# Designs tried in a protein design chat: VHH binders against F-box protein At2g26160. Part 38

Target 1, 331 residues: F-box protein At2g26160, of Arabidopsis thaliana (Mouse-ear cress) (q1pez8)
Amino acid sequence: MEKPEWSELPGDLINLTANRFSSISDVLRVRSICKPWRSAAATPKSFQCNLPSSNKMIETVLSPTTFFRVTGPSSCSYKGWLIRTKQVSESSKINLLSPFFRQLLTPSQQTLDLLKFEVSEIRQSYEIHIFDKYLIQGVIGKEGPSHILSRVVFLDNLIFAVGQDDKIWCCKSGEESSRIWTKIKNQVEDFLDIILHKGQVYALDLTGAIWWISLSPLSLLQFTPSIPMDYDGYDSCNKRLVEYCGDLCIIHQLRLKKAYIRRSQRTVGFKVYKMDEYVAKWVEVRSLGDKALIVARDSCFTVVASEYHGCLNNSIYFVDNVRKSVIRMKL
Key: E = the ipSAE of ESMFold2; O = the ipSAE of OpenDDE; V2 = 0.75 times the mean of E and O plus 0.25 times the DockQ between their complexes.

## First folded at step 15 (VHH; framework vhh_7d4b_2)

Design v5 (from r4 with S52N N59D I99L S101T S105D; at its last look DockQ between E and O 0.49; V2 from the best seeds 0.00; counts 0 for: pae O 2.8 > 2)
Fold by ESMFold2, look of step 15:
Structure v5 (fold): chain B 331 residues (1-331), chain A 121 residues (1-121)
Amino acid sequence: as target 1 above (331 residues)
Amino acid sequence: QVQLVESGGGVVQPGRSLRLSCAASGFIFDDYAMGWYRQAPGKQRELVAAINWRGGSTDYADSVKGRFTISRDNSKNTMYLQMNSLKPEDTAVYYCATLETYEGDTEYDYWGQGTQVTVSS
């Protein structure tokens, strides 16, 4: 794969697209942005919930967040800006955040009139926040994925989650303070990610196999074989599901194991796998074509690069928290 | 721009009290669990007090239990550390930080610059 050139990458260009608004304030009249959140029954609602864990000393909260594309007056380029939003409590007001860092875009008192902009939803996601009561005491918990991975999916009136024990749990939607989580029985594998794809729920295990979640009865059925594995010093736990060109793909973020670096974990590249239905095997995707992959703290999705200011094709954009910057890697 | 600014440090006599403050800006404070770390000369940084996003759950290192109290006021975007019955062993630089990590991975944490606390006779 291509060597990363982190110091030379234009990582700040996507992060800076929102800064081209002269001012976007916390007092933003954005009813169109709130609409996906406020639809009637079967529409996801704003809520916080504690993820289940076999270690009850770890509290978690999921907070809904939505990514939008915002386009100004007519332009021959058709380029827009990527914005993250969060609802302020249960009001119609919206906080505007940077898409990669969850930073408020501006504290200014000025407001943006969205009637002058075209706004379209890209995706809804959930931020994951953890409070580990044993962090101070050093009690060893389950080794698990980074909290930047998506671990919750809504389908109908059900919520599916990958718990802190890396197992799949399910509960009914709408019970905010007294959720009854049920662990799906007979899970022989640990899970890293879960996704809604074409009306069905799929889960990704540690080996890179995808499992289908049946609702009648509530059970797991292996859907694909494992991806090819390479044990050359990379962590196996940094895999995510993404929809790409109508198909499920696996994104493997190649991090050096902590024992091989002195100060911090380090991403050296990415592998993308797609199921080749002709040969029924995983194949490596060697180019994203005209698309880019956005790997945010709590979301992973593709965009058409030409639709965004500062976005290059065949690229993966992710955060480097040591520099607080967005890094681009060419696939 | 995200900022965490500690204040309230100083030089105090053993047995006295001190209250640290951490003023936060640039992010949605109510969404984050927060903590106080300290680093004494020649030692690793250690987390001594932690508080969840609502203030309903707290935890403390054994060395400070019963003497230190962490709290927060989300309406003021401020976290506090009340330090009572101070000992010379509490001498350190104290940092406030978000707790977005699991098992000590601080990749996504925000940090303050620190405030010095010196407990000397």
Scores: ipSAE 0.477, ipTM 0.748, lowest interface PAE 1.9, mean pLDDT 71
Fold by OpenDDE, look of step 15:
Structure v5 (fold): chain B 331 residues (1-331), chain A 121 residues (1-121)
Amino acid sequence: as target 1 above (331 residues)
Amino acid sequence: QVQLVESGGGVVQPGRSLRLSCAASGFIFDDYAMGWYRQAPGKQRELVAAINWRGGSTDYADSVKGRFTISRDNSKNTMYLQMNSLKPEDTAVYYCATLETYEGDTEYDYWGQGTQVTVSS
């Protein structure tokens, strides 16, 4: 069959079709067809999206990032590598990064031909870059809430974020440079995380309850009960949402309680909870089985451990802030 | 590997100018806010100047305002510090660094090795 001349399609049709792809891999494929299709299918770009924080707008850039599994061209092994990609600002260049850090996997000047590899998309996310004027005199950095960099979700034409005030905010995701953020009304709870799950947006509050975000009207509804936090001697204030086996689960990162310095707390363990829908109670997940949990800055997800080099079963991989390295913990 | 390499330091007389450069590699340069630090003998390291990832926003220590200018060329992965009207009190080792935090709790900044700036008559 003669390869269809895709370039000869009417521009309007190309535009209509090219813009329907949501997967970064699909977008890249479409862009590889020909110039008209490339023009029609814009690569997600970083954009300014000043996030709300304590009654001020913080200069913020959201950058699309995608986690991929990459296998070698002649690999006799089914194992691949977990990598993260990020588009370079306004260019069409995509960089390969460590899943946990912002280090390049290859020298900046080196180009890797991914066509030589098998590449599969795992998860799309957005990295958040915040620049707040550093007080050069006295305090470097903000004594702000932690985890702000992981709290953004895109749904259709909307962006949801947990602001620095620990509340849920929403804005339109359009290309407008000036995005207006609106705080969802009637929020009593403080929120720790937000996630897209089965086409819906959910938020995790400080008590461990999950809330569903209704789009019409824009509102929050409690979806699950609170979770007991009975950790003697540990701080479990770091909680994240993750999908596990099709279910929405909660990750508690446990840190040693230090009376005087919260920032220097070492991670000593994790607890994972899933909701038993029949009894409407949280149940601890004591084993991840053949899966590994990846806890990255902007995303949490599970992978089949055997499919990846360096991944072990029933393991959690995260960045230890004290050691500044990737740590493995067994669940 | 992430690298920051400072250059342009030296010995100058008061009132003279120097231009420091910081060459970055191993990370996406334009994703990071950057800054210049300095450490004088017997003193604590201090932030001197900061610049956002796009270069549109800058900040300075009061001690160097009006004399120092921070800039960046993202196409060259390089940050600069133009130092004018140098004073003896500006004598220090100057470091370039990223200005990023991980989850707002800890700083995961990259640092250069530093370049010596000496201002003496």
Scores: ipSAE 0.110, ipTM 0.560, lowest interface PAE 2.8, mean pLDDT 82
ESMFold2 (binder alone), look of step 15: mean pLDDT 84; pTM 0.853

Design v6 (from r4 with A50V G56S N59D I99L S101T S105D; at its last look DockQ between E and O 0.42; V2 from the best seeds 0.00; counts 0 for: pae O 2.5 > 2)
Fold by OpenDDE, look of step 15:
Structure v6 (fold): chain B 331 residues (1-331), chain A 121 residues (1-121)
Amino acid sequence: as target 1 above (331 residues)
Amino acid sequence: QVQLVESGGGVVQPGRSLRLSCAASGFIFDDYAMGWYRQAPGKQRELVAVISWRGSSTDYADSVKGRFTISRDNSKNTMYLQMNSLKPEDTAVYYCATLETYEGDTEYDYWGQGTQVTVSS
């Protein structure tokens, strides 16, 4: 079969087709076809998207990032490496990063030929970068619940975010520099996290209830009940959503209660809860089985531990802010 | 490995100018807002100037406004501090650092080793 001359396709058709790919892997494949396709299927780049913050707009950059499993070309081992990729905002270059840190895995001057490896996409996410120019004026973030970088979700032509006011905001996605954020109306609850699950957007409130975001009309509906969780002696303010075995789960990160500086709070454990749909109650997940939970700043997800070097089953991997290192905890 | 290397410091007379440079490596430079700190002997470290990812936004301490200019060249992974009309009070070790912030938990703060600036008659 004669190799189709993909370059001879009408430009309009190329554009229409190339823009339909959402997976970074697919985009890269499309870009590898020929110049017209490459031009039509641009890689996601970092863009400015000022998030709402306490009645002011703070300069914010959203950077697309993707987690990959990488295996060696001739490796007899089924085990691979978990890596994160990030595209340089002004170039088509993709950098390899640690899953947990913003450090490059390779020197910036070195290139890795990924064609020599097996690469599979695990998860796409967005890293949030906030620049508060008022920092120089001594304005440090207000005391309150810890914010997470994963608090942005893209759905179709919409962006959803948990603002610094702990409310859900929405704006139209696009290249427009002047994005207008709209707060969803009639929000009484404060929210800690947001996630895309099965094509829908869900948010986690402070009480541990999950809310579903309706697009028409734009509104919040409580999807799950609250979770009563009192941990004596621990701060459980850091709650996150994670998809586990096809279900939405809640992660409680437990920290020692210290009265003065949150940054100095050491993580001492995790609790994971899953909704039992039959009884409509939260049930603690006591074991992750053969899976490991990755708790990164911009994303939480599970992996099959045996498929990755350095991963153990029934384990949670996260960055401890005090130690400034990746820590493993057994669930 | 993440590195920030400051250069351009030295001894100058009051009223003179210096240009500091900070060369960054080991991370995606344009993903970080950057800034300059300084620490004078016996004093606390203070933020001097900040610059956003693309240089679209800058801010300065009141003590250096109108005299200092922060800039960056992302193609060279380098940040600069143009210091004009230097005063003895500007004498300090100047540090380059990442300034990207998120309310709550922070990742690594990257710092350089610093460069000495001495303003004396």
Scores: ipSAE 0.299, ipTM 0.644, lowest interface PAE 2.5, mean pLDDT 84
Fold by ESMFold2, look of step 15:
Structure v6 (fold): chain B 331 residues (1-331), chain A 121 residues (1-121)
Amino acid sequence: as target 1 above (331 residues)
Amino acid sequence: QVQLVESGGGVVQPGRSLRLSCAASGFIFDDYAMGWYRQAPGKQRELVAVISWRGSSTDYADSVKGRFTISRDNSKNTMYLQMNSLKPEDTAVYYCATLETYEGDTEYDYWGQGTQVTVSS
C-alpha cells in the first residue's frame, strides 16, 4: 500500500513512551495549547451517533475523529507528520490511526507520549459509516448512493448535519441519548456538504450553490449561484466545501460513473472553484500555491505543504476506493 | 497484523446446531459492520448474515432466516453465528468479513480463512 511519508509517524517516535501522560488529551491539557479540549462540553462524546433517517434499510452513524500535525524531536523542528486520532470509549486513551486508512498505527497497549512533540490540531471531523442492506444483499435500487457524504458542524450549542436523506438537520448539543433532530424547513435542494467558515455555517447543494444557514430564524438562504458542472460520464455528487486562502471553495472530485470504470482508479481529476466577489462569478482555481489538499473519504481540508516531511506544494492527496491507495495529483 | 479467525466448524448431523465464532484483532472492531459468507465447492461465495457496528441492524439470506442468528460482543472483539436446524445444503466453508457500504458498493476490507461446516448423515 502507498502511504505518504508525512502521514505516518516513524516507528521510533511511536516507541517514545512516558508514564506521566497516557493520551494526547492529557498532554494538550498540561501544556495548555489546545482550546478545543477545554470546549469539549459542547462536542459529542467519542461514541457513534446515529443520524436521523426515514429509511430503515440504511443506517448511517458518525464517529468522532481528530487530525493533528505532530513535529518530532528537533532534527527538523518545523516539519511534521499528519496523524488521525480517535478516543477509546470511556477512557483517556487515544487510538492513533492512519489519516487515510482505517488502520491502527500502534501495537496493542503501546502509547505515544506527545509531551516531547509539538502538537497542532488541524480539525475535528467525523468518520461516516453506512450500513446499506440493499447494497449488501445485492438488491438493485435507488436508495444506495445518494447519501455518500454527510458532515457535522458545531456552532454555539447547536449541531448541524447533512443526513442520509441529503437534507440538513439540527439539534442542541447535549446528552447523546436525548438528541432530538429537527429538519430545517423548506429544503427544496439536496445537500452534499456543510462547513463552519468565519463563524457562520454554510451548506453546499447538489447543483454547486452555497447556502447560508441563519440561526434567527433557523433557515437556509442561498448565498451563491450554482457552479458549472456539465462533466458527462462522471458522478455529479462528488463536491465538497473547503477553506482556501480565506475563501470558501468548492472541490469537485471527477469520478467515473460505475458503468464507466475502465481504469485502475475511478478518480480522473479535480476542479476547484472560488467565488470572485467583484464579478459575482465562479472562477476556477488553477493552483493551490504552497498548500496541499487532503481528500479523505470522510474529511477534506488544506494543509501548508512545507510544514510536513515530503509533502509537495500544489498537490491533492486522496484515497481512491478502486485502488485502496493514496494517490497524489498536481492541481 | 489484522486477523479474523473463525472457529466452531465441524461435521454434524442434519437438524443439529453449531455455533461459529469470529475473533478479531489488529483493528477497531467497533468501527466495522461484519458478515458471515459461505462458499460450497464450485459455487460462488454467498451472503449468510450481516450485522451493523453495535448489532442494531441485522439481515439474513432467505435460506437461513429463522434458523441462523448473527450476534456480536464488541467487548470481546468477537462475532457469532448460531446455526440451528442445520440442513445438508448448509455444507460450506464459512467466512467472516468486515464490510462497509461506500460509493455505492460493498467493501470487504478483511476476510478470515474460513471454517468448514459439513452437514451429513
Scores: ipSAE 0.481, ipTM 0.804, lowest interface PAE 2.1, mean pLDDT 73
ESMFold2 (binder alone), look of step 15: mean pLDDT 84; pTM 0.847

Design v7 (from r4 with S52N G56S N59E I99L S105D; at its last look DockQ between E and O 0.44; V2 from the best seeds 0.00; counts 0 for: pae O 2.3 > 2)
Fold by ESMFold2, look of step 15:
Structure v7 (fold): chain B 331 residues (1-331), chain A 121 residues (1-121)
Amino acid sequence: as target 1 above (331 residues)
Amino acid sequence: QVQLVESGGGVVQPGRSLRLSCAASGFIFDDYAMGWYRQAPGKQRELVAAINWRGSSTEYADSVKGRFTISRDNSKNTMYLQMNSLKPEDTAVYYCATLESYEGDTEYDYWGQGTQVTVSS
């Protein structure tokens, strides 16, 4: 009951006798990149980016991850499952993971027979992992990128992420000798999220205003006004960016303030906003129609609910980190 | 599905050694920095040793530096804590955990059940 049906690939769909398909992870990888065969695209690799410090060493690593929709013989005509994959270190093999909690879907001794399944790529990204060894000595720093509730964005030879200091950091992806996280200059605002949308990088600040990131020079330009804040008693720091029906939208997770809840932070609902370009005003999206929003820790995206087993339309799926569970709320 | 299982605890005399093990399953061990925490009776839990995802970088609390050695074997999905020159002050329940949290907040980490280490004469 704590994981959505569409995010759990049932064990009966796993073919334990797939010795003939010893390269089943290669089949999944090949099918997911069929289009790149025509374009000769390179396979993403993990790599390290260091955070500069005169007094401490902080290590980060960017680890590639890809979301897929899997459909097969045991599904309805078009319903499937959402899975996450990760490449095994320096190998052509791929681990299959749950999308929200990055749990292995198969034991190491089992393989999935994907010759009977269709796999389509949804999105590709990187996870950020941080090792700050000075944390053990009680030196708490808010520097560099965060691997919690953050998105990695790529444009040209630059990688962007929101840092633990609520500022936007970037790293050059093509400099192989050493990769260094650098903060974009003159950031007076605090930021919650970033996204690549229609070839441009956008950032979301604490007030719900969207900023455009210019690459030459690296700078921030305000793109929209702030969203209206109507809910007295709710915190304001739980907002995410999502592309919905071709538009850039803001998801505001309505959490009661800690003083209002004594035992836990509780989500009581969501608001979704999109910009009406003609009047330059935020309008509330009252219904997602036939769609659902996936709000994972490191990813936020839209799916067509009817394409997934047990996925309900007009719904938002998000994580309860205390219970380690996925929760659905109707918009 | 996700498990961290500690072993190797016990009762030993001061000056002796113990080796703790933490077996991991259900997640990609190689992606995570790992740590050993301990909690003595009536005390707050403290992080005493930490190791990055490759095992190439480690750090220790001052109270155990020079006596404890953290290591990992990613091929076996196992982390270790070699505890030498044990003192009565090292008596605690020892936990292995991922180090995915920031600012000392551990709500995003996976945790083991703990193993008791008792150092007494």
Scores: ipSAE 0.507, ipTM 0.781, lowest interface PAE 2.1, mean pLDDT 74
Fold by OpenDDE, look of step 15:
Structure v7 (fold): chain B 331 residues (1-331), chain A 121 residues (1-121)
Amino acid sequence: as target 1 above (331 residues)
Amino acid sequence: QVQLVESGGGVVQPGRSLRLSCAASGFIFDDYAMGWYRQAPGKQRELVAAINWRGSSTEYADSVKGRFTISRDNSKNTMYLQMNSLKPEDTAVYYCATLESYEGDTEYDYWGQGTQVTVSS
């Protein structure tokens, strides 16, 4: 079969088609076709998106990032490596990063030919960079929201974020430099996390209830009941959403209660809860089975442990702030 | 491996100028706000100057405002500190660091080893 001359397609058709791809992998494939397609299917770039914070808008940059599984070309093993990619803000270059740290896996000047590897996309996310003068001055509010990096979701032409006021905000994702954030009305609850699940946006409140975000009208509806779980002697204020086996789950990160600085608290364990739809109750997930839970700053997700080097079954991988290293905990 | 390497320090007389450089590698330089810290003997480390990721915004300690200028060249992965009208009180070890700790701590910030600046008559 003669290789289709994709370059001969009308420009309008190319543009219409190329812009429909949302997956970074697909975009890269499209860009590899020819120059017209490459031009039409631009790689996602970092963009300025000032997130709402209390009574001011904080200068922030959102950068597309993607987690990939990479396997060697001749590897007899089905095991691969978990890597993270990030688009250079003003370049078409993509950098390979550690999944947990923003460290380059390769020297900055070294290029890797990914065609020599098998690459599969695991998860797309956005890294949030805050560059407000407030941060530059080293004056970070002691009571600032934790895990702000995980609190942004993109859905179609909308961006949802948990602001520093712990409320849900929405703006249009368009290329316009002046993005107007709108706070969803009638929010009584404070929110800890936000996630895209099955094409819908959900938010986690402080009580452990999950809320569904309706787009028309823009509103919040409680989707699950609260989780009345207090852990004696532990701080469980760090709660996150994760998709596990097709269901939304809640992760409770348990830290030792220290009276003075939350950040210095050592993580001592995790609890994972899944909603039993039949009884409408949260049930603790006692085992992840053959899966590992990855808890990164900007995203949480599960992987089949056996498919990755360095991953063990029924394990949670996260960065401990005290140890400054990736830690494995058994669930 | 992430590296920040300071250079340009030395011994100078009061009123003279020095230019410090910080060469960064092992991370995406233009994704980070950067800053210069200094630590004098017996004193706490203090932020001297800071610059945002694109270089469009800068901040200075009051003690160096008008004398020091922070800048960056993202194409070279390098940050600079132009120090003019140096004073004996500017004597310290100067450190280059990333400033992108959204949680207010420096635990995950990258630091250089520092360069000595001595201002003496």
Scores: ipSAE 0.210, ipTM 0.612, lowest interface PAE 2.3, mean pLDDT 82
ESMFold2 (binder alone), look of step 15: mean pLDDT 85; pTM 0.854

Design v8 (from r4 with A50V N59E I99L S105D; at its last fold request DockQ between E and O 0.55; V2 from the best seeds 0.53)
Fold by ESMFold2, look of step 16:
Structure v8 (fold): chain B 331 residues (1-331), chain A 121 residues (1-121)
Amino acid sequence: as target 1 above (331 residues)
Amino acid sequence: QVQLVESGGGVVQPGRSLRLSCAASGFIFDDYAMGWYRQAPGKQRELVAVISWRGGSTEYADSVKGRFTISRDNSKNTMYLQMNSLKPEDTAVYYCATLESYEGDTEYDYWGQGTQVTVSS
């Protein structure tokens, strides 16, 4: 009889206190002083857009968000903290956030000498917020709306998105008033995720197949077969794309179907798959080794566990929305 | 720590008005659509009014249309519910919440603790 492989975690991946980073927002505002902060200076502003869903347009805001590793003075431990940042609209100021909960970090009155700390950019992503008035109109006066998770990626001057119809759409990233969304033709499957990997856009369908998005002509080309094994009783729509050790991998979050949820716990484990190019077959990644996997709402990436305070190797960190806590599972 | 704090509730007579406030902290308020829920004694909680992140779109339950007005002031991180022509049927605990639920589970949202509104003759 197998019990859940998790415990209530007090934020093992990050040990950030406001007292240690009393002026980290000031550090980010003087980004032209240090090379790592100068690289982050090109953070795009958030903007509203309408994402398509067949014959409907759904109000959406895209908020760029960036994950950083912050390390202390050179004479201190090489371990650091994971933070998330978001741009404040209409200014160059940047808010500091918890990496998992989209919470603002507590301000502190203590000062921090910028030259004593190092910052490394880990990943840029987008938070997506949806106001689906059509869904709301159908449920108001009764229950709250149930939104569908979406993804966007930018490549050159194009935006690619999984629309609220689970199809891939493309538009130019110019002025908002000039946005014209084009649905990529011949989409035989529904899509779960989209990622930019080595300069190309890939999409993950419901069956676990990866598709490559061609730009000339704009089309979808199947890149891998479907994953051959599914697990009985789990929701098949919880697969995500991640880059691991330079390879494109699929993470299958083993979430119980709605009919089996009795104790407000839904995730019982994870599986990670990699395509073996020589035999053209899916191979299970059975261990992350010295790494940990970060599963946030709007981004999924790996870190070297020993580089972070309180981070355990071969572990997956994700969110428990019921308890508003970060859960660790060993792969 | 994300917090939503309701205020402005009380005991009033039918036909009177109340203005509820929801003060938000610990997150970037401007990025979130918000809603007001209410739960009357012996009844299930119901969504009463919603507002988009900039206030450009609103929706109301039929039971409150024309009487209640939702609004927000993003410079103050505050959402409001103006409740006019109150009826005894409006008696409930009123909650503010974010509208970030996925798969129909409102436990994904952030919730206030609620403020009591009692309309009694």
Scores: ipSAE 0.551, ipTM 0.814, lowest interface PAE 1.5, mean pLDDT 73
Fold by OpenDDE, fold request of step 16:
Structure v8 (fold): chain B 331 residues (1-331), chain A 121 residues (1-121)
Amino acid sequence: as target 1 above (331 residues)
Amino acid sequence: QVQLVESGGGVVQPGRSLRLSCAASGFIFDDYAMGWYRQAPGKQRELVAVISWRGGSTEYADSVKGRFTISRDNSKNTMYLQMNSLKPEDTAVYYCATLESYEGDTEYDYWGQGTQVTVSS
């Protein structure tokens, strides 16, 4: 069978096809075909997307980012590197960054050709940048979110986020300057996190319950019961959603209860909970087995530890807010 | 490695102008808002000016409004501070920095080493 000459496809078909690729890997592959395909398949770019807020003094930019496993062509090891990539310009160049920090892994002037590497996509995400105009006045977050938004979710033509009012909002995706956020109706709880799981959007409320977001009609349905957890002497203020072994799980980051600035609090542990579907109860995950949990700024996910340099089994990797370094904790 | 390197400082007479530069490396420059800080002797560090990712928004401390202009050239990974009508009160070490990014409970601000600006007759 003669390999289809993709370059000979009509432009209209190219455009239609190019817009259907959801993975950055696919987009990059498509862009590698020829000039017409490159033109049709644009890489995601950073765009201004202000969070749902009545405060006009806060601006937000979303930057598409993707976590990859990268192995070198001459690698004697089956292990790869966990790398975060970003594409903020119309350039065909991909920037490689630390999974946890802003730091580039390669000089900014260097171009990485992913075709020269074995690359596997792990997770797509969006880095959230916040510009608070009150900063100049010595006031930060005057009317900003009560929590730090760690993730936004893109599904179809919609963007989902937790607003400053701790409610779930959605807007149309794209780079439109006139983006209008709509608050999902009949929300009774405050929310902490959102995630895309198996093609659906879920949200975590303050009580530890997971909610499913219906797109038609746009609504929230409680998916799991609450998980009231009280840790003696610890604060679990940072709760996030993560997919583990195909299931939605909740991460509780534990900090010491201290009467000082929250940012100076040290993480002392993690708890992970999964829903037992048979009994409809939350159960604690005591071991991650051969997996490592990555708790990055804009995304949480698990990886097979043995497949990555620097990853150990049953480990959680996160950035310590005091040391400003990546820390490993054993679950 | 993330680096911010300030330059352009010096000693000038009142009423004169200086232009500070901050060269950034080690990160995607246009993904981050930037700012200039200054610290005078015996005083706390204060924010002087801020600029958004693409330069669409700028803000200034009241003490420098109308005299200072912050700008950036993302193609050069460089931020600037044009300082006009300098006053003795502007004497300080000036620092280039990324603005606070909210990354959970972790602070991700980067700072330069600073450049000395001295305004004296």
Scores: ipSAE 0.543, ipTM 0.772, lowest interface PAE 1.2, mean pLDDT 85
ESMFold2, look of step 15: ipSAE 0.478; ipTM 0.772
ESMFold2 (binder alone), look of step 15: mean pLDDT 83; pTM 0.841
OpenDDE, look of step 15: ipSAE 0.352; ipTM 0.678
ESMFold2, fold request of step 16: ipSAE 0.503, 0.361, 0.497; ipTM 0.770, 0.718, 0.774
ESMFold2 (binder alone), fold request of step 16: mean pLDDT 83, 82, 82; pTM 0.835, 0.831, 0.831
OpenDDE, fold request of step 16: ipSAE 0.394, 0.464; ipTM 0.696, 0.727
ESMFold2 (binder alone), look of step 16: mean pLDDT 83; pTM 0.840
OpenDDE, look of step 16: ipSAE 0.338; ipTM 0.647

